# VHH binders against Protein FAN (NSMAF), part 12

Target 1, 98 residues: Protein FAN (NSMAF), of Homo sapiens (Human) (q92636r189to286)
Amino acid sequence: NISEKLHMECKAEMVTPLVTNPGHVCITDTNLYFQPLNGYPKPVVQITLQDVRRIYKRRHGLMPLGLEVFCTEDDLCSDIYLKFYEPQDRDDLYFYIA
Below, E stands for the ipSAE of ESMFold2; O stands for the ipSAE of OpenDDE; V2 stands for 0.75 times the mean of E and O plus 0.25 times the DockQ between their complexes.

## First folded at step 11 (VHH; framework vhh_7z1x_3)

Design t2 (from s32 with S30R S31Y; at its last look DockQ between E and O 0.03; V2 from the best seeds 0.00; counts 0 for: pae E 16.2 > 2, grease 24.5 > 24.2, placed apart)
Fold by OpenDDE, look of step 11:
Structure t2 (fold): chain B 98 residues (1-98), chain A 123 residues (1-123)
Amino acid sequence: as target 1 above (98 residues)
Amino acid sequence: QVQLVETGGGLVQPGGSLRLSCTASGFTFRYYAMNWVRQAPGKGLEWLSDIYGSGSYTYYADSVKGRFTISRDNAKNTLYLQMNSLQPDDTAVYFCAREVYTSGDTETYFDYWGQGTQVTVSS
């Protein structure tokens, strides 16, 4: 969307129960995008920021590299789980979502 | 009071298997993500695996992926770690740890740990 304002982009991994895929994260003023390098499960995963209900900074291993995003109030399963390579990228992304 | 108690450790030969258990009490077990962490002699803590409350989400460190399996029985308040194809470098004290959110729901950390169970892999 040309009208969206880009806040940041960085490398990250999308973690699922079955597979972890490296890709790129992009966050704008309206959406969070994840583009897996292998195009799985789809070329682009999109989350509308207005739909975000909960967001948690999570550890990955023993490092502050995880981010869990929920778009529902009651689900135990997140809509997207991202693992970053740099703690600052995680914190910056959290800042733009929260 | 929250308690975590690991069991199942012992001495095994390379290629052998062990199944660790972590029995939880003092809290509603199914609501918490649980983790396995180990510490080898002279080394720092190494995170191994975690599992969500529902059990539908699991994740593994590369060092144990394909060999270790985390699971839980919420009815029994018990966390498990099935360890196959054990190698000498798996020798360590193994801990289970409860993961929680900080006040304000901004960050997660391990707030309770078990005493650990010794696993020794040696021929």
Scores: ipSAE 0.056, ipTM 0.488, lowest interface PAE 2.6, mean pLDDT 90
Fold by ESMFold2, look of step 11:
Structure t2 (fold): chain B 98 residues (1-98), chain A 123 residues (1-123)
Amino acid sequence: as target 1 above (98 residues)
Amino acid sequence: QVQLVETGGGLVQPGGSLRLSCTASGFTFRYYAMNWVRQAPGKGLEWLSDIYGSGSYTYYADSVKGRFTISRDNAKNTLYLQMNSLQPDDTAVYFCAREVYTSGDTETYFDYWGQGTQVTVSS
C-alpha cells in the first residue's frame, strides 16, 4: 500500500447544486479528500492533485471562504466547490494546490 | 528537520497527576494528527491516544480512558497529555509521535518520534 503524508486537515462544506454538506477535508502528498458527514454524493470524494487544472478563490458574503477546483481546462462545472469556516484554511489549501 | 521534544515526566506518587508536553518544530503542526505512545520497562509499545490536527477528535486506549486527556495548542506547536489517577502500572517512557495516514483509514504509521520522557509512579 502507498503511504500518504497528511499535509492539512480541516472542516468545510462541499457546495453542490442541491445541497451544502458539512464534512472533513484532508490534503496529502497526492490527493485532496472530502468526507461528507451524510455520505452524499459518496462516502469520500477524492481528487488527484496531479489532475487539477484550474483553481479559484471564491467569496461567500464577501468573506474569502470559497475554493473551486477543476480537473478540466474548459468546463464550466467544477469537480469540487468547498466553503471553509476559516479563511486561513482556504488559503492554506489553495497554497498546496496552486 | 522535524523535531518532537517531550517534557514533564518525573517521579510521582500513586494517585497523582502529571502533564506531559511535546513541542514540535520543523513542520506545520496543525496539519498533523499527533499521538502518545508508552513503553513500560521490559514491555513493547502501547498506543495511548490520538488527536486530529484541529483538536476536534480525540481517541483513547481503554487502559487510559477516563484518566488521561490529550489536547493541543496549535498556536504554541505543543501537544499535551494530562495524566490523572496515576498508578504503578503507568510507569513508562512516554513518546509523542506524528501520524501518517494511508487511504481509507486502513493503516496509520508514525514517521517521527520524540526522545521520550520518563514517568515513574512509585508505590
Scores: ipSAE 0.000, ipTM 0.142, lowest interface PAE 16.2, mean pLDDT 81
ESMFold2 (binder alone), look of step 11: mean pLDDT 87; pTM 0.870

## First folded at step 13 (VHH)

Design u1 (from s63 with G53P T54S Y59F; framework vhh_7z1x_3; at its last look DockQ between E and O 0.69; V2 from the best seeds 0.00; counts 0 for: pae E 5.1 > 2)
Fold by ESMFold2, look of step 13:
Structure u1 (fold): chain B 98 residues (1-98), chain A 123 residues (1-123)
Amino acid sequence: as target 1 above (98 residues)
Amino acid sequence: QVQLVETGGGLVQPGGSLRLSCTASGFTFSSYWMNWVRQAPGKGLEWLSDIYPSGSYTFYADSVKGRFTISRDNAKNTLYLQMNSLQPDDTAVYFCAREVYTSGDTETEFDYWGQGTQVTVSS
């Protein structure tokens, strides 16, 4: 319905319990999206930014490449866990959410 | 008080196996990522593996993939490392460590460590 402003996009992997799914992450002024490489045009995950309650940077193999986003205050499982290929991409995405 | 105690180290032949245990107390074990880290004589720390609070995600350093298996039993507050196909280069003190979120713009941290257990791989 309304026009969204794209802030950033980059390559990343979405980590799930069984597999890691490579794809694209983008963030707009209202949403975070993850689009797997072979799931175009529909995103697998859409998270409304105002629903985000916790966000954490996490080491992945001691590299500063992980980001977990929670839409809940007390759940142990994140709503999305992203592994980035470049530390700066993770840090930039964190900046737009925080 | 948070405590982590590693056991199961020892002397083993090349090609042999060991299972390390890390018994946790003083906190809700099932709420934390747990890690194995080692330190060879005269060297820095080498991260080996981590495991998600529920046990559903595991990750490994390339140096140990396919040989080591991390697991946890949340009912027994115990973290495990099954080590197979051990080589002399695996000789080290092995630590378990608790990982915490820092609630900010910095990385997670390892806030509590065990005292370590010695593993020696020698013919």
Scores: ipSAE 0.141, ipTM 0.521, lowest interface PAE 5.1, mean pLDDT 85
Fold by OpenDDE, look of step 13:
Formats: structure tokens, sequence, C-alpha cells
Structure u1 (fold): chain B 98 residues (1-98), chain A 123 residues (1-123)
């Protein structure tokens, strides 16, 4: 959406119970987008920032590279797990969501 | 009084297998990420694997991918590590560790550890 203000874009992986997909994360003033490189499960995953209820910084291995994003308090199916390649990207995204 | 107790370690020949267990008590086991970490003699801690509270997500260090499998039985408050194709450089003390969300914008951290179980891989 051209009316949205882009805050950042970076490479990351979205982790699901079935598969981990590399792609790109984009965050605007309104939405969080993930675009998997392989177009699966869909070309773009969109999360409205207002729907985010919790976000946690999570270590991945021994590195600060993970984020858990929860869109509802009671539905774990709404969870998005993002793994970043750069700690700064993770922290920057956290900043814009939290 | 959170407790974690590792068992299943021992001496095994190269190429062999072991299954480690970590029995948890004193907390709601099913609510926490659980981890396996090891420390070889003279070396620092090495993270090996972790598993989501429900078991839906698992992650592995490159050094053990394809050989080790993490699992959990929340009904039994037990964490497992199946170790196959063991190598001499897998010799270490193996720990299970509870991972906890911290307040603020800080990272999750390990707040409780077991006493560890010795795994020795030698011909």
Amino acid sequence: as target 1 above (98 residues)
Amino acid sequence: QVQLVETGGGLVQPGGSLRLSCTASGFTFSSYWMNWVRQAPGKGLEWLSDIYPSGSYTFYADSVKGRFTISRDNAKNTLYLQMNSLQPDDTAVYFCAREVYTSGDTETEFDYWGQGTQVTVSS
C-alpha cells in the first residue's frame, strides 16, 4: 500500500511447525509483511500491527536472532516466529512493533 | 523449587547411540522452551537444540543436525535427546536448561540447569 510509511526491510526466516522459509521482512507504520522467497505458503504474509498483543526477543542458539510475535493472547496459532540473520535487524524490528 | 535432572549418559563407541532424558519438577514444564547444552573438557558451553513448549518447533546446532533429535513428553515432564552416530568430539557433559522470557526488551535466558550427565564417546 503506497499510503503506508516503510520503516525497515531486512532478510529473515519465518519458522512454522512444518517448514522454515527464507524471505524478506518489511514493516510499515501499519503492517508487518513477510515475503517468502519461494512464495509459500503465500506470496505475502501480512500482520496488522494493531493486532499484535505480545512480542518477545528470543535467543536462537546463543545469538540474539529470534522474535516471537503473538497476535492474540489466547490463540497460539496466530504466532509468528521470525529468525533474523543480523541481531540489529531483530532489534530494529522489535523497536517498531513493541 | 525448580529441578532438572539429566539421565542416560554413559560410555559408547563411535557410531553408537544414546538417549538422554531430563526430568523436570517444580514448574509447569509444558509452558517453557527447553534446551540441551553441552560442555566438553576445556571448552565453553555449546548450545545443541531447543524445543517449543508444545513441541511444535525444534531447532538444532549445525554440529548435531541430522544426528540428534530433541523431543518432549509434557505429560511426563520429560525432555529427551536422541543422539545417533556419536563421535569422539561429542564427548561432554550434557545439560538440560529451562528458557524463560525476561521482562522488558531483553533476550530470553536460561534460568535453571540440571546437574548434567556425562557422555563419553571412545573406542
Scores: ipSAE 0.455, ipTM 0.762, lowest interface PAE 1.2, mean pLDDT 92
ESMFold2 (binder alone), look of step 13: mean pLDDT 85; pTM 0.858

Design u2 (framework vhh_7z1x_3; at its last look DockQ between E and O 0.65; V2 from the best seeds 0.00; counts 0 for: pae E 6.2 > 2)
Fold by ESMFold2, look of step 13:
Structure u2 (fold): chain B 98 residues (1-98), chain A 121 residues (1-121)
Amino acid sequence: as target 1 above (98 residues)
Amino acid sequence: QVQLVETGGGLVQPGGSLRLSCTASGFTFSSYWMNWVRQAPGKGLEWLSDIYGTGSYTYYADSVKGRFTISRDNAKNTLYLQMNSLQPDDTAVYFCAREVYTGDETEFDYWGQGTQVTVSS
């Protein structure tokens, strides 16, 4: 949508119970989007930034590449878990959300 | 006091198998990511595998994928590592570690004492 300002986009993987799914992430002034390359589990995963309650950097395999976003205060399971290929991309996206 | 205790290490021939256990106490075990990490003689730490509190997420380093299997039994507060097709370069002290969310990051806040695995001859 033309009404949203794109801040950044990069390649990442969405971490799921079975496998990580490669795709594209972008963040606007209102939303975080993830588009899996294989369309699974759905064509676009969307998180409204106003709904975000917690966000954590997570070390994925001891590398500073993971980011978990929670839209709840107390849930143990994140609403989206992203693994980045580059630490800077994770840190930049964290900056726009936090 | 949070405690993690690894057991099950020992001597094994190349191609052999071992199952390591890590018994947890002093915290709600099912609420935490748990990790296996090893340290070979004279080397740094090598992360091997992790598992989410419910068991729904598991991940492996490429060096052990297909040979090692992480699992947990939350009723027994025990983390496992099944190691198959062991080779001499798997010789190391194996540690379990608890992962926690602190501030804007996660970290390993408690480690077991380690259990020695030696693959020889």
Scores: ipSAE 0.062, ipTM 0.450, lowest interface PAE 6.2, mean pLDDT 85
Fold by OpenDDE, look of step 13:
Structure u2 (fold): chain B 98 residues (1-98), chain A 121 residues (1-121)
Amino acid sequence: as target 1 above (98 residues)
Amino acid sequence: QVQLVETGGGLVQPGGSLRLSCTASGFTFSSYWMNWVRQAPGKGLEWLSDIYGTGSYTYYADSVKGRFTISRDNAKNTLYLQMNSLQPDDTAVYFCAREVYTGDETEFDYWGQGTQVTVSS
């Protein structure tokens, strides 16, 4: 097993229609990780970068803080919606995924 | 030809309720994220809520969460905002706005003229 190369870590929120959870985002050369502070819905959400089909920068409200990651062919429904606290973090993460 | 027209605003007492409507035309309404945004006197724009699809995806600002409910009727090309437990600081002009993907990021490209909501005793 080869260790993953860490690219970036930052604070963010995972946004769902039901709840928004603050946590930590970590992206490596192979995976995107989100660790919610409250451990819900699970201790760690993992997305294999190879499974990402599309990624969009999205305004969260009026602010450039949103990121939608799609792992299916569906361009309408987000597999994961992340809200960042800093626009630069959003853009940096986009860079590593796109 | 894209048009958004808000209605339903008015004067209401604190604790009261209003239901705003936004009628869309000139585009395939169901294919777009629709948003509610307001502007209070002397303040900047404040995003309130957005919705996509048949209503499965809705999001709210903390300031209105639990009090406001966004919905849509795609057959009628209409966006709604049910506002309950209204407070004086909810006084503002309320706008509906269409959100579009431009390049690799979304933006609001069309807005309604707005409807005035005044909460006062």
Scores: ipSAE 0.266, ipTM 0.661, lowest interface PAE 1.4, mean pLDDT 90
ESMFold2 (binder alone), look of step 13: mean pLDDT 87; pTM 0.880

Design u3 (from s63 with Y57W; framework vhh_7z1x_3; at its last look DockQ between E and O 0.21; V2 from the best seeds 0.00; counts 0 for: pae E 4.5 > 2, placed apart)
Fold by ESMFold2, look of step 13:
Structure u3 (fold): chain B 98 residues (1-98), chain A 123 residues (1-123)
Amino acid sequence: as target 1 above (98 residues)
Amino acid sequence: QVQLVETGGGLVQPGGSLRLSCTASGFTFSSYWMNWVRQAPGKGLEWLSDIYGTGSWTYYADSVKGRFTISRDNAKNTLYLQMNSLQPDDTAVYFCAREVYTSGDTETEFDYWGQGTQVTVSS
């Protein structure tokens, strides 16, 4: 982690099929991290940016706040779905991944 | 091959209720956000509501929140809109639409639409 450069961090929620979990998002030059406040499904969810295959912006409750990240070409379920509190945070994170 | 068919429209009195159905075929229904959109006579399209593939998330336009309920039955490949407390301003053709992702710096889009079902609220 000492060799990773932090690009941004913000608050967001991780969307799952049944619940949303608020937490903290960090993106570095190599990884996307999400730390849910309640520790579910794990203390830190990590996605290696090199593994990302698809990324999409989505409306969430009429607002441009959703971001879905896929590490597969063909799976229908995202590896992580984030809902942001601020549109600019979503768009900034998208910029670092896309 | 992708097909969406709305049913359940009709004439209803002000204050009444109606349930619309949208039967899907030709694709994996449970994998898509689905939407209801309406068009009143002489007006543009108005987005009403959406629902996640599992049914766990729903969102509503302010104009229908509290009166309309979106739901889905993935075993029957069917999307529903329960419409309560209907008023003359709800008179429109109601469409269901499939939502798909785009690439680039744009939001998702609706790539397939049903033919629509007419709802008329009048005495």
Scores: ipSAE 0.100, ipTM 0.417, lowest interface PAE 4.5, mean pLDDT 85
Fold by OpenDDE, look of step 13:
Structure u3 (fold): chain B 98 residues (1-98), chain A 123 residues (1-123)
Amino acid sequence: as target 1 above (98 residues)
Amino acid sequence: QVQLVETGGGLVQPGGSLRLSCTASGFTFSSYWMNWVRQAPGKGLEWLSDIYGTGSWTYYADSVKGRFTISRDNAKNTLYLQMNSLQPDDTAVYFCAREVYTSGDTETEFDYWGQGTQVTVSS
């Protein structure tokens, strides 16, 4: 959407209990996007920022590289788990979502 | 008084299996992310797996995915690690660790560790 203002883009992995997919994270003033390199489970995962209810910084592999985004209020089940390659990218994304 | 005690380590041949246990006490076990971490001789700590809640959410390091399975019994305050298809490079001391939220519940850290249990994979 050309009307969206881009805040940042970086490399990351989307982590699920079944699979980890490398891809790109893009966050705008409206949406969070993840585009897996392999196009699975779909070409683009989209989360409307207004739907985000909670976000957690997580240690991943003992490093400050994890981020969990929840869109439900009373459920601690992750809607999306992102693993970054750079701690600063994780923190920057947290900043734009929180 | 938070305590974590690992058991189940031992000597096993390549291709064998072990099941580790971590018994927790002194806190509401079910409310925390629990982790397995190992340290091989001369190497640094390596995160292996974590689990939350009733076990619906689990994550694994690539090095153990497909071979190791993390689980928990909240009624018994016990964390498990089923290790299959063990290889010599799995030889290490295995630790369980509690993960907690800090800084206003926006960041996590490992605040308590067990004493570790030795796993040796050798012919």
Scores: ipSAE 0.317, ipTM 0.692, lowest interface PAE 1.4, mean pLDDT 91
ESMFold2 (binder alone), look of step 13: mean pLDDT 84; pTM 0.846

Design u4 (from s63 with D50E; framework vhh_7z1x_3; at its last look DockQ between E and O 0.38; V2 from the best seeds 0.00; counts 0 for: pae E 5.1 > 2)
Fold by ESMFold2, look of step 13:
Structure u4 (fold): chain B 98 residues (1-98), chain A 123 residues (1-123)
Amino acid sequence: as target 1 above (98 residues)
Amino acid sequence: QVQLVETGGGLVQPGGSLRLSCTASGFTFSSYWMNWVRQAPGKGLEWLSEIYGTGSYTYYADSVKGRFTISRDNAKNTLYLQMNSLQPDDTAVYFCAREVYTSGDTETEFDYWGQGTQVTVSS
């Protein structure tokens, strides 16, 4: 898709209940992507921004580094939980989505 | 009518171990991040550990990493803190706290707390 414009890319970790995977997150005008660095067992995660229903900033070990994205209004688990290395990267991504 | 009740505190000798419990009621326990926080005499609150709703993600303050273990039993609506190698500086009131999301650009917060249980490390 030729019309998808990249707005931002940064390092982050995808946090799951079982494992945390480092990788890259990027956001375009239509999608949020996460690509794990360990690559092989996990595909690129893609979330269409129009499907996002809830997004929350979360302290990760008291640091303002966490972001949880939900594509449902009442699901108990986030569709993706990202931990950033820099607070500004988390905040920039939040402001683009919100 | 969310309730959190801590038990298991008491007097323990240095180097000893103690297991705290926090029994939850009035909400779907497995849906929430849960936390342990302590307050030493005359000091502010110190966050210790967090655990995800399923129990599989945990994180610890550096001061307790390797000595304390957070866990949960969702079938019993109970949060635990196993404390090993206790030192006098671990003397505090220990609280469990429920973590909730907030709207907008505000971070998560702890909206319900137990009454706390006293742990005293001395001998």
Scores: ipSAE 0.112, ipTM 0.466, lowest interface PAE 5.1, mean pLDDT 84
Fold by OpenDDE, look of step 13:
Structure u4 (fold): chain B 98 residues (1-98), chain A 123 residues (1-123)
Amino acid sequence: as target 1 above (98 residues)
Amino acid sequence: QVQLVETGGGLVQPGGSLRLSCTASGFTFSSYWMNWVRQAPGKGLEWLSEIYGTGSYTYYADSVKGRFTISRDNAKNTLYLQMNSLQPDDTAVYFCAREVYTSGDTETEFDYWGQGTQVTVSS
């Protein structure tokens, strides 16, 4: 959406119970987007920032590379689990969402 | 009194298999992400795999992907690591580690580790 202001873009992986997909993360003033390289499960995953209720930084392995975003308060299952390649990207994204 | 106790290590030939177990006590096991980490002689710690409380989410290091499988039995408070196609460079002490949220519940760390179990792969 051309009306959105882009905050950052970076490479990341989206982790699901079935598969982990590499792709690109984009965050604007309104939405969080993940675009998997293989177009699965869909070309673009979108989360409205206003719907985010919780966000957690997670260790991935021994590195601070994980991020879980929850859009529901009562569900323990994450709406999106992202694994970053650079700790700074993880922290920057957390900053824009939190 | 959180405790983690690894078992199942031993000597195995290249190409062989082992199944490690980690028995947890002193906390609600099913509520935590659990991890396997190893340390080879003269090397640093290497993360291998993690699994969510429900067991639905798993992740693997590239070095063990396709060969190792992490699983858990929450009824038994036990974490498992099935290791297939073992290689000499898999020789290490293997640890299970609990992942916990830090202050404010905004970030996680490994706060408890087992004593480790030795795995030796040699012909």
Scores: ipSAE 0.311, ipTM 0.681, lowest interface PAE 1.2, mean pLDDT 91
ESMFold2 (binder alone), look of step 13: mean pLDDT 85; pTM 0.853

Design u5 (from s63 with S56Y; framework vhh_7z1x_3; at its last look DockQ between E and O 0.66; V2 from the best seeds 0.00; counts 0 for: pae E 3.4 > 2)
Fold by OpenDDE, look of step 13:
Structure u5 (fold): chain B 98 residues (1-98), chain A 123 residues (1-123)
Amino acid sequence: as target 1 above (98 residues)
Amino acid sequence: QVQLVETGGGLVQPGGSLRLSCTASGFTFSSYWMNWVRQAPGKGLEWLSDIYGTGYYTYYADSVKGRFTISRDNAKNTLYLQMNSLQPDDTAVYFCAREVYTSGDTETEFDYWGQGTQVTVSS
């Protein structure tokens, strides 16, 4: 959407119980996008920021690289877990969502 | 009086399997992310896997993915690590650790660890 204002882009992985996919994260003033490199499970995962109900920083392993985004209070399957390669990217994304 | 006690370690041949257990007490076990971490001789700590809640979310380090399986029985307050296809470089002390949110849920840390259980893979 050309009307959206881009805030940041970075490399990251989307972690699911079944698979972890590397890709790119893009956050605008309206949406959070994740584009997996392999196009799975879909070419682009989109989350409207207004739908985000909670966001947590997590350690991925021993490193401060995790981010959990919750869009519903009671539906865990709607949540996404992102693993970043740089702690600053994780923190920056948190800033724009929180 | 949070406690974590690992058991199940031992000596096993390459290609063998072990199942580690971590029995938790002193807290609401099901409400926490639980982790397995190991330390090989002369090396630093290596995170292996974590699991949350009922076990829907499980994550693994690349070094053990496909070989190790983390699970939990919340009714028994027990964390498990099924280790298959063990290799000599899996020799280490294996720890379970509780992960907690701090500072208004903006950070997490490992606040309690077990004493560890020795796993030795050798022919």
Scores: ipSAE 0.299, ipTM 0.670, lowest interface PAE 1.6, mean pLDDT 89
Fold by ESMFold2, look of step 13:
Structure u5 (fold): chain B 98 residues (1-98), chain A 123 residues (1-123)
Amino acid sequence: as target 1 above (98 residues)
Amino acid sequence: QVQLVETGGGLVQPGGSLRLSCTASGFTFSSYWMNWVRQAPGKGLEWLSDIYGTGYYTYYADSVKGRFTISRDNAKNTLYLQMNSLQPDDTAVYFCAREVYTSGDTETEFDYWGQGTQVTVSS
């Protein structure tokens, strides 16, 4: 019944072990979504913001473009790793999650 | 004492291949993102590739994607860069670098570097 409020959306890549997957990131007041670009086979990723435990800004290729999100306190691998095309988009998304 | 030592550089012809090694000591190697970075004569630093502590994630600069392969052997504390299809513009000093997380609202940084190994691509 309660509508989600969109805070921002932008283009980004989801980093995976084999490839990076271009798509769109959307953040609302309750969820983070990643929608792969049409023609990529990966499913939509949804992370409930209340489940986020750790988040780190990471340099990606010497540029401030990386963001790692963990839904656990102790795992070595992130639940999602995003590479942004613009530093401001990464920093804005960090603000809404943190 | 943290140490990183690169080896495997040398002279190669265009189209040739080299494999660089970076041996690590003085820290828990498997806990860190590791990076390859190069510096061509008279140029700034160019980031090439990284690999996560467990090896789960890798990423490449577009300039080397498809030609270079990063890997690590955590049992031997060694980082590798396989370089294929080398061209004269790959001539540089190649460094390995350790990456550390900082506080959550600031960037990661490269806190330790090797001394570098020279790669020269020429006839």
Scores: ipSAE 0.244, ipTM 0.578, lowest interface PAE 3.4, mean pLDDT 86
ESMFold2 (binder alone), look of step 13: mean pLDDT 83; pTM 0.842

Design u6 (from s63, 20 letters changed; framework vhh_6qgx_2; at its last look DockQ between E and O 0.36; V2 from the best seeds 0.00; counts 0 for: pae E 10.0 > 2)
Fold by ESMFold2, look of step 13:
Structure u6 (fold): chain B 98 residues (1-98), chain A 123 residues (1-123)
Amino acid sequence: as target 1 above (98 residues)
Amino acid sequence: QVQLVESGGGLVQAGGSLRLSCAASGFTFSSYWMNWFRRAPGKEREFVADIYGTGSYTFYTDSVKGRFTISRDHAKNTVSLQMNSLRPEDTAVYYCAREVYTSGDTETEFDYWGQGTRVTVSA
């Protein structure tokens, strides 16, 4: 019921130090969401786009499939690290954030 | 001073195994993607495998999947590549590289490379 406009959604994996989680990512005019495919009724991760400070593209085996998003200047780790199945999905999401 | 030193290369017959090691100094692996690349004679350098974090996040190029295993030892600050079922086409100089982030408009880059260790697989 919120008046957010959906820009895109796609399949992706959220990469963490301990596990990777397949799921769905979507981006609206205000937020980035990731919801794992383990049946949770609400998004596990929500990031306000206005809070994003840095984003980086990453290569996986020379494929441009990774994206790290930081909401702080703290370089210890990203707030979310996504691995996409398709390069175009990663690039499209990057466009909406940058 | 960041330094990467590979070891463990040598001559092996097809079907054999080798284990390569990459010793890192001047930084701690836990915050970086570490990579193995290789360069065969007359060819461009190609990606082989990478690893991140506690050692459970890995990716392999298709030609080595199921035969090579990348791992790391946090206590020794080393990354290893276990190469099984070796084939003559695996003959190359193998390089360890550290992957870093660039500005948000570009891909990541590899800012430090080892000198390489030569692997020769004979028929």
Scores: ipSAE 0.006, ipTM 0.279, lowest interface PAE 10.0, mean pLDDT 79
Fold by OpenDDE, look of step 13:
Structure u6 (fold): chain B 98 residues (1-98), chain A 123 residues (1-123)
Amino acid sequence: as target 1 above (98 residues)
Amino acid sequence: QVQLVESGGGLVQAGGSLRLSCAASGFTFSSYWMNWFRRAPGKEREFVADIYGTGSYTFYTDSVKGRFTISRDHAKNTVSLQMNSLRPEDTAVYYCAREVYTSGDTETEFDYWGQGTRVTVSA
């Protein structure tokens, strides 16, 4: 969407119970996008930022690389789980979503 | 009041199997990430595996993928680590840890650890 203002892009992995896929994260002023390299489970995963209700920073081991985004108040499963390669990318994305 | 107690460690030959267990008391871990860590002699503590919720989400360090399986028993309030195809480099003290969200639910930390259980894998 040309009308959206891009905030950041970075490499990351989307984590699901079945598979973890590497790809790219893109966040604008209105949406969070994840584009898996292999196009699975779909070419682009989109979350409207206005729908975000909770966001958690997660540790992988001792490394601050995880981010869980919830679009509902009561769900125990996140709508999207991202694992970053760089802690700064995780924190930056958190900043734009929170 | 919160306690984590590991068990199941021992001596095993390379290629063998062990099942570690972490018994949790003072809380129910259904809403927490439960973790296994290990510390080999002369080395730093390293992440091994973690699990969340009913077990839908699990993560493993690369060196144990395909060999180790983390699971939880909600009825018994225990988290287990099934270790197959053990290698000498798996020799370590294994620790269970609870991962919790800090105030505001914006960051996680490890707030409780077990005493550890020793695993020795002979060549």
Scores: ipSAE 0.023, ipTM 0.451, lowest interface PAE 3.3, mean pLDDT 89
ESMFold2 (binder alone), look of step 13: mean pLDDT 80; pTM 0.802

